# VH-VL binders against q9ybr6, part 1

Every score and structure here is a prediction.

Target 1, 148 residues: q9ybr6
Amino acid sequence: MSGSVLDEEAEKLMDYDYLLEKLYKKVPPKSGTSEYRIPEPQIIRIGSQTVIRNFREIAQALKRDPKLVARYLQKELATAASYEEESGQLILNVKVSRKVVNQFLQLFMKTYVRCPTCGSIDTKLLRQERAYMLKCEACGAEQPVKPI
Structure headers, positions and changes below count from the first letter of each chain, unless a header shows other numbers; antibody chains are not in Kabat numbers.
F, E and O stand for the ipSAE by ESMFold2-Fast, ESMFold2 and OpenDDE, each averaged over both directions (binder to target, target to binder). V2 = 0.75 x the mean of E and O + 0.25 x the DockQ between their complexes.
[cut] marks letters that were taken out.

## First folded at step 1 (VH-VL)

Design a01 (framework fv_acasunlimab)
Fold by ESMFold2-Fast, scan of step 1:
Structure a01 (fold): chain C 148 residues (1-148), chain A 121 residues (1-121), chain B 108 residues (1-108)
Amino acid sequence: as target 1 above (148 residues)
Amino acid sequence: EVQLLEPGGGLVQPGGSLRLSCEASGFTFSSYAMSWVRQAPGKGLEWVSGISGSGGSTFYADSVRGRFTISRDSSKNTLFLQMSSLRAEDTAVYYCAKDLYYDSSGYFDYWGQGTLVTVSS
Amino acid sequence: SYVLTQPPSVSVAPGQTARITCGGNNIGSKSVHWYQQKPGQAPVLVVYDDSDRPSGLPERFSGSNSGNTATLTISRVEAGDEADYYCQVWDSSSDHVVFGGGTKLTVL
């Protein structure tokens, strides 16, 4: 370790294999209904940061608060992030590939948006004291999900 | 769709100068780094120079530093390579290439068709 | 000055699997990208970030990267895959883009 702890952690998060290991533990080999498409992330690198330029548009397509989606990505990538209200951009303090970003957004959709009973994306995510509850407005099903 | 168009290579004598240009369309030009990559006849790819999205950072291979200058004009969506003190070993097809990153540390998703530069007497 | 080493040529029969290696010191810590180039044409990106593929490219192209060797794998090889293949990394210590010397793939 000749570098700072922050430099070592940033290098590790830039390691594609490391990020893929994290994704592999969370993403099943199947599922993810292909009929609903979220906008492709428009990723720009600025120094050591990854900027998702169209983040607000992506969050709107997911029908979730941009701050919630941002918090999810911060936790999964183990990095700091800033959502900019005016521009609608998300700034991640890590170099990460478009594919890794896409995989986490798909996992977010599967876990916090799509109804596991009917496949509908017309759902609401409700906070309860110790959990989140995913309620489907199409079929009426309710499912507890892990808090973000 | 993304396009990179490279008009006008040429024949120049050793010690001469030539400016290459690459006209970009189909993407937000100033958001992405750009590079020049060359290939001598029958040889492999060699990275020559890179420039950040804003133009605030420029990078050069050791073989061209001090002789070549990379620049960009966001008002024209055009990338340039000013070449001076040309040598026979600079003879190559020159490609402009679009980086996925702002700081020229990524990979190239689109390439121009290439412009032949011949340095010969 | 970081160096990537590729074999000059690889030969394979149609329908078989071709493997093209890219050697570099601790290359597994870097992201490796691969380009295909046919005579008289500009290079085309076929694999990026070690193992990802651009949209529209055949699933026959795949990649891996660990330790000191990255590998481009082309399964069920077709005559149209005959080309030169180049690996590429970005070297953070020099801020240089580095290409391998290229591998000519011949389909027998």
Scores: ipSAE 0.014, ipTM 0.542, lowest interface PAE 7.6, mean pLDDT 85

Design a02 (framework fv_acasunlimab)
Fold by ESMFold2-Fast, scan of step 1:
Structure a02 (fold): chain C 148 residues (1-148), chain A 121 residues (1-121), chain B 108 residues (1-108)
Amino acid sequence: as target 1 above (148 residues)
Amino acid sequence: EVQLLEPGGGLVQPGGSLRLSCEASGFTFSDYAMSWVRQAPGKGLEWVSGISGSGDSTFYADSVRGRFTISRDSSKNTLFLQMSSLRAEDTAVYYCAKEGYDFWSGYLDYWGQGTLVTVSS
Amino acid sequence: SYVLTQPPSVSVAPGQTARITCGGNNIGSKSVHWYQQKPGQAPVLVVYDDSDRPSGLPERFSGSNSGNTATLTISRVEAGDEADYYCQVWDSSSDHYVFGGGTKLTVL
């Protein structure tokens, strides 16, 4: 069997602290003024799982495929994720807060959606061999970004 | 359950026109790019045309550019291929197919059953 | 104008390993996808992004991609694996999906 309840909670807390440290290395706490707003994640916790009920709406606001956003979150949180196409929900096999989820979604937007030149979200993500190309339809700028 | 249903097909004479349709269900249609891929009798797969989920981008193989037009109707969850100036070389089974994530995925995860187009006099 | 080259046929005995190659200039810098097509049926995706498998596909199907050659490997081959296999890439220079010519796998 597993350890005591307190031991299990201590391990989960340490994992959560690691995720927060990783996030803050990429996104300073003070950055990310809400120039464009995506829907707030609607989160339900079920045991050690985090369910984002309105995930499809969030992906739509990001103008990206839900499976792409799910893959990004799975990779950044180092956990298994399941996207349910019928309900539009994302199930993450990790205990994370709405704040942490929202900050990773903001980081996704800055990296894979928003034009770094003009700030427009009217962009297209194109696959070019081992790199993705972020192309702005508003100003015409093109930026290579790391594949997910 | 993802399904792509291709009603129709047909026999047309050289120089004629035909419109193919593909009815999609089981996924959010507008979120995914779609393609048409054809296969001549006894030959391999040949990509024909693709359209982004938004419909803002269309792409065509050199062999059909100017003769074929891909389009989609999100209100009907239906993909179309309008074929004109048909040649004997266009005789093939035409498959509609769903892209995995939209244009950025580069692969086709679900395919329709195919519809036979025969161009013959 | 990008071209993928596959051998036209590969034969293998049941229980052995089949390897189907897909050659292309600097193909290791691209993502390669593989489709299985049985007579009279639509193609089925069996490997995507070089080595990933769709849910429900047996683990005996695997892929690799490096340099100028991608390979589909089918371990412990069964009679039901007889099919044509196609490799495919997206060519960003032309904005085209490119398919290989196909390989007919025969299980003796």
Scores: ipSAE 0.006, ipTM 0.538, lowest interface PAE 10.1, mean pLDDT 84

Design a03 (framework fv_acasunlimab)
Fold by ESMFold2-Fast, scan of step 1:
Structure a03 (fold): chain C 148 residues (1-148), chain A 121 residues (1-121), chain B 108 residues (1-108)
Amino acid sequence: as target 1 above (148 residues)
Amino acid sequence: EVQLLEPGGGLVQPGGSLRLSCEASGFTFSSYAMSWVRQAPGKGLEWVSGISYSGGSTFYADSVRGRFTISRDSSKNTLFLQMSSLRAEDTAVYYCARDEYEVTYWGFDYWGQGTLVTVSS
Amino acid sequence: SYVLTQPPSVSVAPGQTARITCGGNNIGSYSVHWYQQKPGQAPVLVVYDDSDRPSGLPERFSGSNSGNTATLTISRVEAGDEADYYCQVWDSSSDHVVFGGGTKLTVL
């Protein structure tokens, strides 16, 4: 903020909030319109926290453990997250927009749910070595994916 | 430029019904949660009802639940409040208001000009 | 039902600092928004998310929120700041927007 133009740009690029703002502003109009529809996040802001009230429903639609999806969001947003098993909601310790949450959920589905060979969401994610193996129940294809 | 225009107020008898409208322009209407907030003459602000960006969730103050219905029409960029079983204590200026973020934050960055609803016999 | 408490009135001389409080149980865990309303006009957002200021609003408006008290601070008060001020939160436990009762700021 008080530095030179080059120092300011370097600080902005290393600032997670700035990167998150860039992502939000660059999100295309169709980013939330995948062929398979997950429930839209029901988000409430409480101070600096973002609460996804229907998180369990979203995880069920993705056919993945809520704790796995929560871990993915925690890593991608570089924040702490708490999944509340009784209420089914996810508490993220970061101020983040619905659009950004949707973007990461769509990316999760593309990477860890949808078969790249046939497009089916009927898949299993198995841990192997330092990678996960995505196995399609529809076409039988197996693909390694990055661990969460 | 963000605008919220409210043409639908009026005088109505107790027990009657009235529909308020709020026409939105200058922003992507379907991306924002919206609320109705009222103010009785000489009194403070009272939240009435809210609706999520998709219309999938609606919320009501205890004083209006079962009598008022909030809805939205994205094809017309319009927010509605259907009021029924109106009471004298519903007399107020009604404002439509936009949630400041594309999440359910319930802070209102833009307000309509307000529409007077008078419930009187 | 969650309740926000504001003093009904605050008086301040021009050029001084006005402080308007908003009391609520554990309000520091909520996002507090502040509105200015002049007679016959719609409310105007002056502080959101505890301490953020909308684009185009004067720097002399600021906010804080911790514990059981949120505060709107108006420095170098001008006659044009005379208005009613309201604090507001969303109570996720009841799914209600809650407004404080309002504070009339008088500049004399």
Scores: ipSAE 0.008, ipTM 0.581, lowest interface PAE 9.2, mean pLDDT 83

Design a04 (framework fv_acasunlimab)
Fold by ESMFold2-Fast, scan of step 1:
Structure a04 (fold): chain C 148 residues (1-148), chain A 124 residues (1-124), chain B 108 residues (1-108)
Amino acid sequence: as target 1 above (148 residues)
Amino acid sequence: EVQLLEPGGGLVQPGGSLRLSCEASGFTFSSYAMSWVRQAPGKGLEWVSGISGSGGSTFYADSVRGRFTISRDSSKNTLFLQMSSLRAEDTAVYYCAREYTVEYGSDTYYFDYWGQGTLVTVSS
Amino acid sequence: SYVLTQPPSVSVAPGQTARITCGGNNIGSKSVHWYQQKPGQAPVLVVYDDSDRPSGLPERFSGSNSGNTATLTISRVEAGDEADYYCQVWDSSSDHYVFGGGTKLTVL
């Protein structure tokens, strides 16, 4: 290496755009639901478990079956989950923060609810044997999505 | 490419109000959680408030809860901090910052991009 | 509330190794990130996720985190490394970002 190469690397170290580009190539960005808000998770911690008290309300805002959203969280957190029909609560067998739960709920909305073409949340998630299809009721776009 | 631009802050009297803004460009704004971090003259960094990408979840440090409100407008790619009941102790440079994580489901959250900072002076 | 403690200042001669500590209860179970801040400038990320370096950062910068102490190590220190250094974690119990008080590195 030459002195000019070292000088270039030193300059890039202080360049936010350069550092930001490198980080995004390594990891996916956090997703958001933009404009449409879901209820904030109400969390209670019990020992090694996390209870989301208003889980039914959150699933209703997402317009998806609570058990589907519960399965998504179970897989993303690599833990067991139990949805209680009577109370509307979700019990996760792991300690997680409200912030982490919210980030996964936003990822769920981006992947399984919001239309990537027009941004509408007026969509349906259809199962067809081996695949899931996200169908937008606003623009008519259809997108295959990874099964949960 | 990616920028977080903060307009100049201001001078306000104790008990007054001020709204800060942070204009984002060069990335999908709604996909990222954002925070405000402040620094009093000659002092260290203090996290103030955070908001999820959708705006559905907001977080506040105990020192500002009930007085400050964080919000965002995805149509304008702009982050806001509405400050009320300002105190001399709120005098600081306020930075907007973009939140990032290496892995979702873990506690690996940090700030990968910062605005230039805007000075807020609260004086009697 | 979770607290991170840093020494307020560290002094080293050029070419020596600087070690800046960040103390916290069971901090080894958290991910620690480090920022460098020069006067009048915004902070810049220098170490993330305990020991990872942004691309282009010299290998002189390294990090470690175990037990109750995280450490930023700067080997073969240069005058240009003189700055304030801050450690940071995200505390899941409070949903808050926590910063250390900062350490001023002076290169004699």
Scores: ipSAE 0.000, ipTM 0.497, lowest interface PAE 16.2, mean pLDDT 82

Design a05 (framework fv_acasunlimab)
Fold by ESMFold2-Fast, scan of step 1:
Structure a05 (fold): chain C 148 residues (1-148), chain A 121 residues (1-121), chain B 108 residues (1-108)
Amino acid sequence: as target 1 above (148 residues)
Amino acid sequence: EVQLLEPGGGLVQPGGSLRLSCEASGFTFDDYAMSWVRQAPGKGLEWVSGISWNSGSIFYADSVRGRFTISRDSSKNTLFLQMSSLRAEDTAVYYCAKDTGYSYGYFFDYWGQGTLVTVSS
Amino acid sequence: SYVLTQPPSVSVAPGQTARITCGGNNIGSKSVHWYQQKPGQAPVLVVYDDSDRPSGLPERFSGSNSGNTATLTISRVEAGDEADYYCQVWDSSSDHVVFGGGTKLTVL
């Protein structure tokens, strides 16, 4: 068995985020379609390392597991990364700017969050064996996406 | 090591059609988005279209939308651009370009040699 | 639609520093990439993410980006640097890749 130990606290937070998403979907729209924005990354440079201080907040805004978003950034930047659960910070072992980080987060949102059919961010990312499936809860479309 | 080879250019009449292809080698084709970028004689670079790693996200410049279709075939490691309703202003060298991301729109680390498409009466 | 503005030409003497600008509304909030194109050849990436260089590219090439202007700087210019240079961004609002009009660098 090579599986990682389940993080009970992280799983409970994910359940809470899921409930918040359901509540948001029940609120009738007050205006037209709103542009959805992620929080701006708060970057601290420490030597050759880049620390994203508000990483947990960013991942929560994306409605995705912080560890999944961290793996995406690790692969895109070809560097080692560590997510600190207690502080909610992501440490990247590379010197990278806020704009570069933001660009990859926008690409993550486009690929793994936003429905390509209707543009909705009300989606789920499902693991199906060796593939990821993006399922839109607004229009019902299902789209395979690159595994992270 | 990375190569993008572009056969498929030529001379075509206005209103005609032509398909361009770009054969990729030296990298994992299915891991990256691809784009087509064109350059009219003596002019600058103009982005034409982009396609994500799995064809799930496709977008076109306003000047070609509805006339051009981008596609990819993972079994052949080949990118295509099907051009229809061609106009004189579509005359250009067409480059296929490898994106560095899974979705189109980051930056292009490798370019094909370009293929000339001439549209004339 | 988002527009990038470059001077059509820049001339510099060998050994001097060339500066090629790329103007765009709030371009400092975007990542700017630069390509070199020599006559009859495909473009070649020379700077990405504002200031990073691909492996193998001379350290004479550098970039910056703030406010409404991004700049490609080529120090100790050599005759072999004569080329057209293009800046590029991805405009997330329109989901378009946007190129500048290009700058012809002439080494006198």
Scores: ipSAE 0.008, ipTM 0.620, lowest interface PAE 9.3, mean pLDDT 85

Design a06 (framework fv_acasunlimab)
Fold by ESMFold2-Fast, scan of step 1:
Structure a06 (fold): chain C 148 residues (1-148), chain A 120 residues (1-120), chain B 108 residues (1-108)
Amino acid sequence: as target 1 above (148 residues)
Amino acid sequence: EVQLLEPGGGLVQPGGSLRLSCEASGFTFSSYEMSWVRQAPGKGLEWVSGISSSGSTIFYADSVRGRFTISRDSSKNTLFLQMSSLRAEDTAVYYCARDLFGDYWYFDLWGQGTLVTVSS
Amino acid sequence: SYVLTQPPSVSVAPGQTARITCGGNNIGSKSVHWYQQKPGQAPVLVVYYDSDRPSGLPERFSGSNSGNTATLTISRVEAGDEADYYCQVWDSSSDHVVFGGGTKLTVL
């Protein structure tokens, strides 16, 4: 039996329902998964930390800097994160499920990668003082997006 | 004691209906995702359905979609599976299981199992 | 639909190491969980997220996952380890939990 230890670990997810509902409210479960698919996160849990082993591969598929994607996850999960350049892993200082991580990565792709005008993922994210600008290389559309 | 108890089960005719229940005790039921997993006699495990801790997100296996309905009542610490249009191939031991940390893809606590037999 | 392949049986002598494989296309990109089931009993989680163990389980149980094969390793096998073992993943493309067919471990 390990129920008491696991129950105490789960207590840190006291607001898990809120986090999950917030995510589904922003991004329906099946949104953005039909055509272009990013690699599924490979997760190892170590104590109170969540390690994404293939994070570099995921960031490459998103065509964005790993540190930018890491900062986005840190902000959305309200936790500290560190990207390990040698191993390509991301360490999150929170217990979080692969499903929740994947949904936030899909939301990142929708907001900071995919062109809302033509659907292309061939885009550039230009960081400016007051806003980020998403520029589509396929159709030429430009629009501001929320800073991370 | 941290446990899931499954009262019920039974024999039903093909085309009939049956509701299964799973009662949680010893832990905060409302913090966990829940699933139903079944096992036909002498066969392997087959996932049937899953429900989020809030009850707002629900998934079904293709074999039961449109026939089974999963639900939960946090005030009673109880998970339900309403089964309709039952077929002989639905005969199995049905387990309720909880998902730790809100993940649908692993189950750290299982009920004892409830036998459902669909036969004339 | 996504399929997990396990050998139907594995035999091992007490004190030796048993290895149970779980094959799947690019399974290394998924998280694999393992369950032990004894006759007449509900399954018990023994490894989750590829290599993590529930508290209270012996260090003899370990896991790995890369490429197209995940492996459950049981070192210094004891008679009490005899059971059916199932691997399991979440397939995000279909929104389904997928179990392997199971492997019967015999300790002779």
Scores: ipSAE 0.000, ipTM 0.491, lowest interface PAE 16.7, mean pLDDT 82

Design a07 (framework fv_acasunlimab)
Fold by ESMFold2-Fast, scan of step 1:
Structure a07 (fold): chain C 148 residues (1-148), chain A 120 residues (1-120), chain B 108 residues (1-108)
Amino acid sequence: as target 1 above (148 residues)
Amino acid sequence: EVQLLEPGGGLVQPGGSLRLSCEASGFTFSDYYMSWVRQAPGKGLEWVSGISSSGSTIFYADSVRGRFTISRDSSKNTLFLQMSSLRAEDTAVYYCARGGDWELLYFDYWGQGTLVTVSS
Amino acid sequence: SYVLTQPPSVSVAPGQTARITCGGNNIGSKSVHWYQQKPGQAPVLVVYDDSDRPSGLPERFSGSNSGNTATLTISRVEAGDEADYYCQVWDSSSDHVVFGGGTKLTVL
């Protein structure tokens, strides 16, 4: 069972102002125009849960395994998540807006998909001794990135 | 130290069933894609089946689809292969192998192998 | 359905360079991995992602992949390099791991 400290942290994560500040630190106010588009998240709210109906399609557009993207969102939002293999939906146990979900997906693309050297999305993510290496198929650059 | 231990194989008659296990230690088992690869006596390597870290994504070679079932138990750090409707052509050393990469599916660590013989 | 073709055998003198090929339709668009297997032992990864080498492996092992042919190159061959070598890819169109038939390297 969760303690009072854990409950307080959960409440902070559900606070819109806290989430906005966290996103603002990671995603600068002025960002370049994205040349590659991912599908708009289709959000359904069920009680305290947020369901992303088209999650499989989003992961396919990002060229990454849906479960990897789900784990990223779970950790960034500090919540439990369930990827439904049959329906392709992601269920997040937190109330979060489409705007916030989209910003984290954009951050995922910037960190784990797009080459920082040439901007190509034609990349792959390699696991090396608990570390991740982003390798670009277009320019050949390799960048270490933090584990998900 | 990464280790994959495969306890014992077996002799099974055609049409029979056998369950293989692979006990993992020295790493976080639930973080890795796992596979079974077999090798018939005097022949090459043949991929059999693979399972994602979460257990949700599963793939099978055409030769075993419908007859074999791969599964994993993260609480026991164990990978399983349930084999049914066994044929003489399934006679092989079976290796469990760890996927060392999320997207490339290469195998960086292998078990010692266990011999499965299908014969009357 | 995707097939990788390897020569069944390659012979080389000690100190020379061995080249083992892996043929596949448009294999240059895929990532090729190489394994070494000695008698009675499990395979060992020696090259991954076309040309990358696992930590602890000798610099004598290298790889390339272009067009329809991937190649494992073993420089300054030693008696201890005698083994079977297998190439491997992930074929995304069939969702299958595919191995080549293997090449026996003999050091004479």
Scores: ipSAE 0.000, ipTM 0.487, lowest interface PAE 18.5, mean pLDDT 83

Design a08 (framework fv_acasunlimab)
Fold by ESMFold2-Fast, scan of step 1:
Structure a08 (fold): chain C 148 residues (1-148), chain A 122 residues (1-122), chain B 108 residues (1-108)
Amino acid sequence: as target 1 above (148 residues)
Amino acid sequence: EVQLLEPGGGLVQPGGSLRLSCEASGFTFSSYAMSWVRQAPGKGLEWVSGIYGSGDSTFYADSVRGRFTISRDSSKNTLFLQMSSLRAEDTAVYYCAKSEYFDWLSYGMDVWGQGTLVTVSS
Amino acid sequence: SYVLTQPPSVSVAPGQTARITCGGNNIGSKSVHWYQQKPGQAPVLVVYDDSDRPSGLPERFSGSNSGNTATLTISRVEAGDEADYYCQVWDSYSDHVVFGGGTKLTVL
């Protein structure tokens, strides 16, 4: 008897590690079945900083709060990030390529936006006590997703 | 082995039509954006057209828009360029090329075909 | 239409460093890719995404991109580096791939 909670967490961690390993090995998996695309990041590099100029537009296309997407990138890139509301830019305190930024934005979309059941991006991300719940407005599917 | 093969070009008269093909092998064809790039004799590289892996979005240089049509057949791993209303100025070596990173035309082109000569002459 | 400007030619002595520039309005906000083309051959990608190098290419090739100028740097130049070099970007305003006019590198 292994126990339900520990087995569920182990399974979720394995899925996440597998996706990250694929990303870091630069194996080009198909990004999804839907043809919906987010805007390409517009990157400016200033000293040790990376600025995503069209960040607000990207977050709007993802249908998520810019601060949530910024927090995700901050955590995944292990760096400080600053979202500027007036300009709509995201400033990352790390030098990072457009390719890497785009890879993490695609992973964000796959994990926190796209319904795994029907492929729809018409979803809501609701915070529960210890996890987020991804709810699809198109097909009605609900699933827990990893906390940001 | 990742490769693009372009089986021949041709000689065509002004106002004529010609279809180019590019056969892909060694990678998941439908996952990558593809482009056609041409080079006139003694001149530089000029991008002609691009297409996403799904075939849902196509892009054209202003000089060829309305005359050329890019398409792909994922079941045959083949990229096409249908050229119509050809002009002497379209004379060039035409290359097909694969995007380095997935389904984005904003990335570099890491694999190129050998090129096919298209001559438009009366 | 977005335009990339390259010097038509650059000359360098063997063993020295060659620098080829690519000028474009706010090019630092775009990803720049560089190609080498030898006579009668298809182009070869030598630097992508501003500064990344394809597998199998010498470390002598490097790139940078900031402000209005991107630069391809070839260290310890060899006779075999003689070729035409092209920079390339994607212009999101026009939805076009744009190439520079090319630079002929001559090794003296």
Scores: ipSAE 0.007, ipTM 0.581, lowest interface PAE 10.7, mean pLDDT 84

Design a09 (framework fv_acasunlimab)
Fold by ESMFold2-Fast, scan of step 1:
Structure a09 (fold): chain C 148 residues (1-148), chain A 120 residues (1-120), chain B 108 residues (1-108)
Amino acid sequence: as target 1 above (148 residues)
Amino acid sequence: EVQLLEPGGGLVQPGGSLRLSCEASGFTFSSYAMSWVRQAPGKGLEWVSGISGSGGSTFYADSVRGRFTISRDSSKNTLFLQMSSLRAEDTAVYYCARDSFLYEDYFDYWGQGTLVTVSS
Amino acid sequence: SYVLTQPPSVSVAPGQTARITCGGNNIGSKSVHWYQQKPGQAPVLVVYDDSDRPSGLPERFSGSNSGNTATLTISRVEAGDEADYYCQVWDYSSDHWVFGGGTKLTVL
């Protein structure tokens, strides 16, 4: 209809409600909590951007490449993201709460880190041809996961 | 230092109109969502209306929808609440509050409040 | 419309622990914030995102949130803690901020 309708839809893409709806479609509210906890995201808001200051520390706790985790968040939040190697910060071009960021990071851990067979986080994500393969170092289980 | 100053307020008859203002200083005004919260004498807090940092999204409590209009002027760092068709039950102290982010965050700073009395 | 339920009053002796509850359907899936309001003053944020505390506030204030109940806990209560306390959540289904009815904390 009007330009205001298009502006409202664009703002909704940066809205906590919209992002939380996307999260709930993937992780129902009734889902249990993880025993392993990642560091709390340290967030600074600058204009329309969200900066995660301790992003490198979070990626290290997840035992994954910061660029991979950044790519995941970029796709899930449907926004542009830039990882700064010097500072270890992630800049997201969207306003998003610490709670929403943490919930997507928990979903990343469930999908790409935690072994579905034994629950161990001591795993490796391997690129095999056109698939990602999650290999558990604790129990030896190996299973394909969807590309990021 | 973050400050929210509410100079408006007053006495108005039922069916009348009044505009409240909230002057912000000490932060980048357009980066924060803002809300209006009211409190009737001796009663609890009631959220009235909210506006995004850009002004593109506005929200209203059912009790005021169609009668109140929230707006902001980034050039003046000022939040407004235009109230029309006022009723006796709109009598309250009105607070402006800074929503530290969009929606689910929290109100980290509040104005001092301004009394609006709707009576004949 | 989402509703938050608080007890209207709680009484506690100085030095004891006060617990103020905030009941809501599946409130554990929401972020709960708490405000303190003293007579004639604007509210002040004391706990946000269930359990985080603003810089400069005493560590005696803490919060929790699970299931259908969120709780504000004030340990080693002082006379100066006497105030009204309000819980708050954002309700995604209605696009509304919702406040509880408030709890008057009396320190005697």
Scores: ipSAE 0.005, ipTM 0.512, lowest interface PAE 12.6, mean pLDDT 83

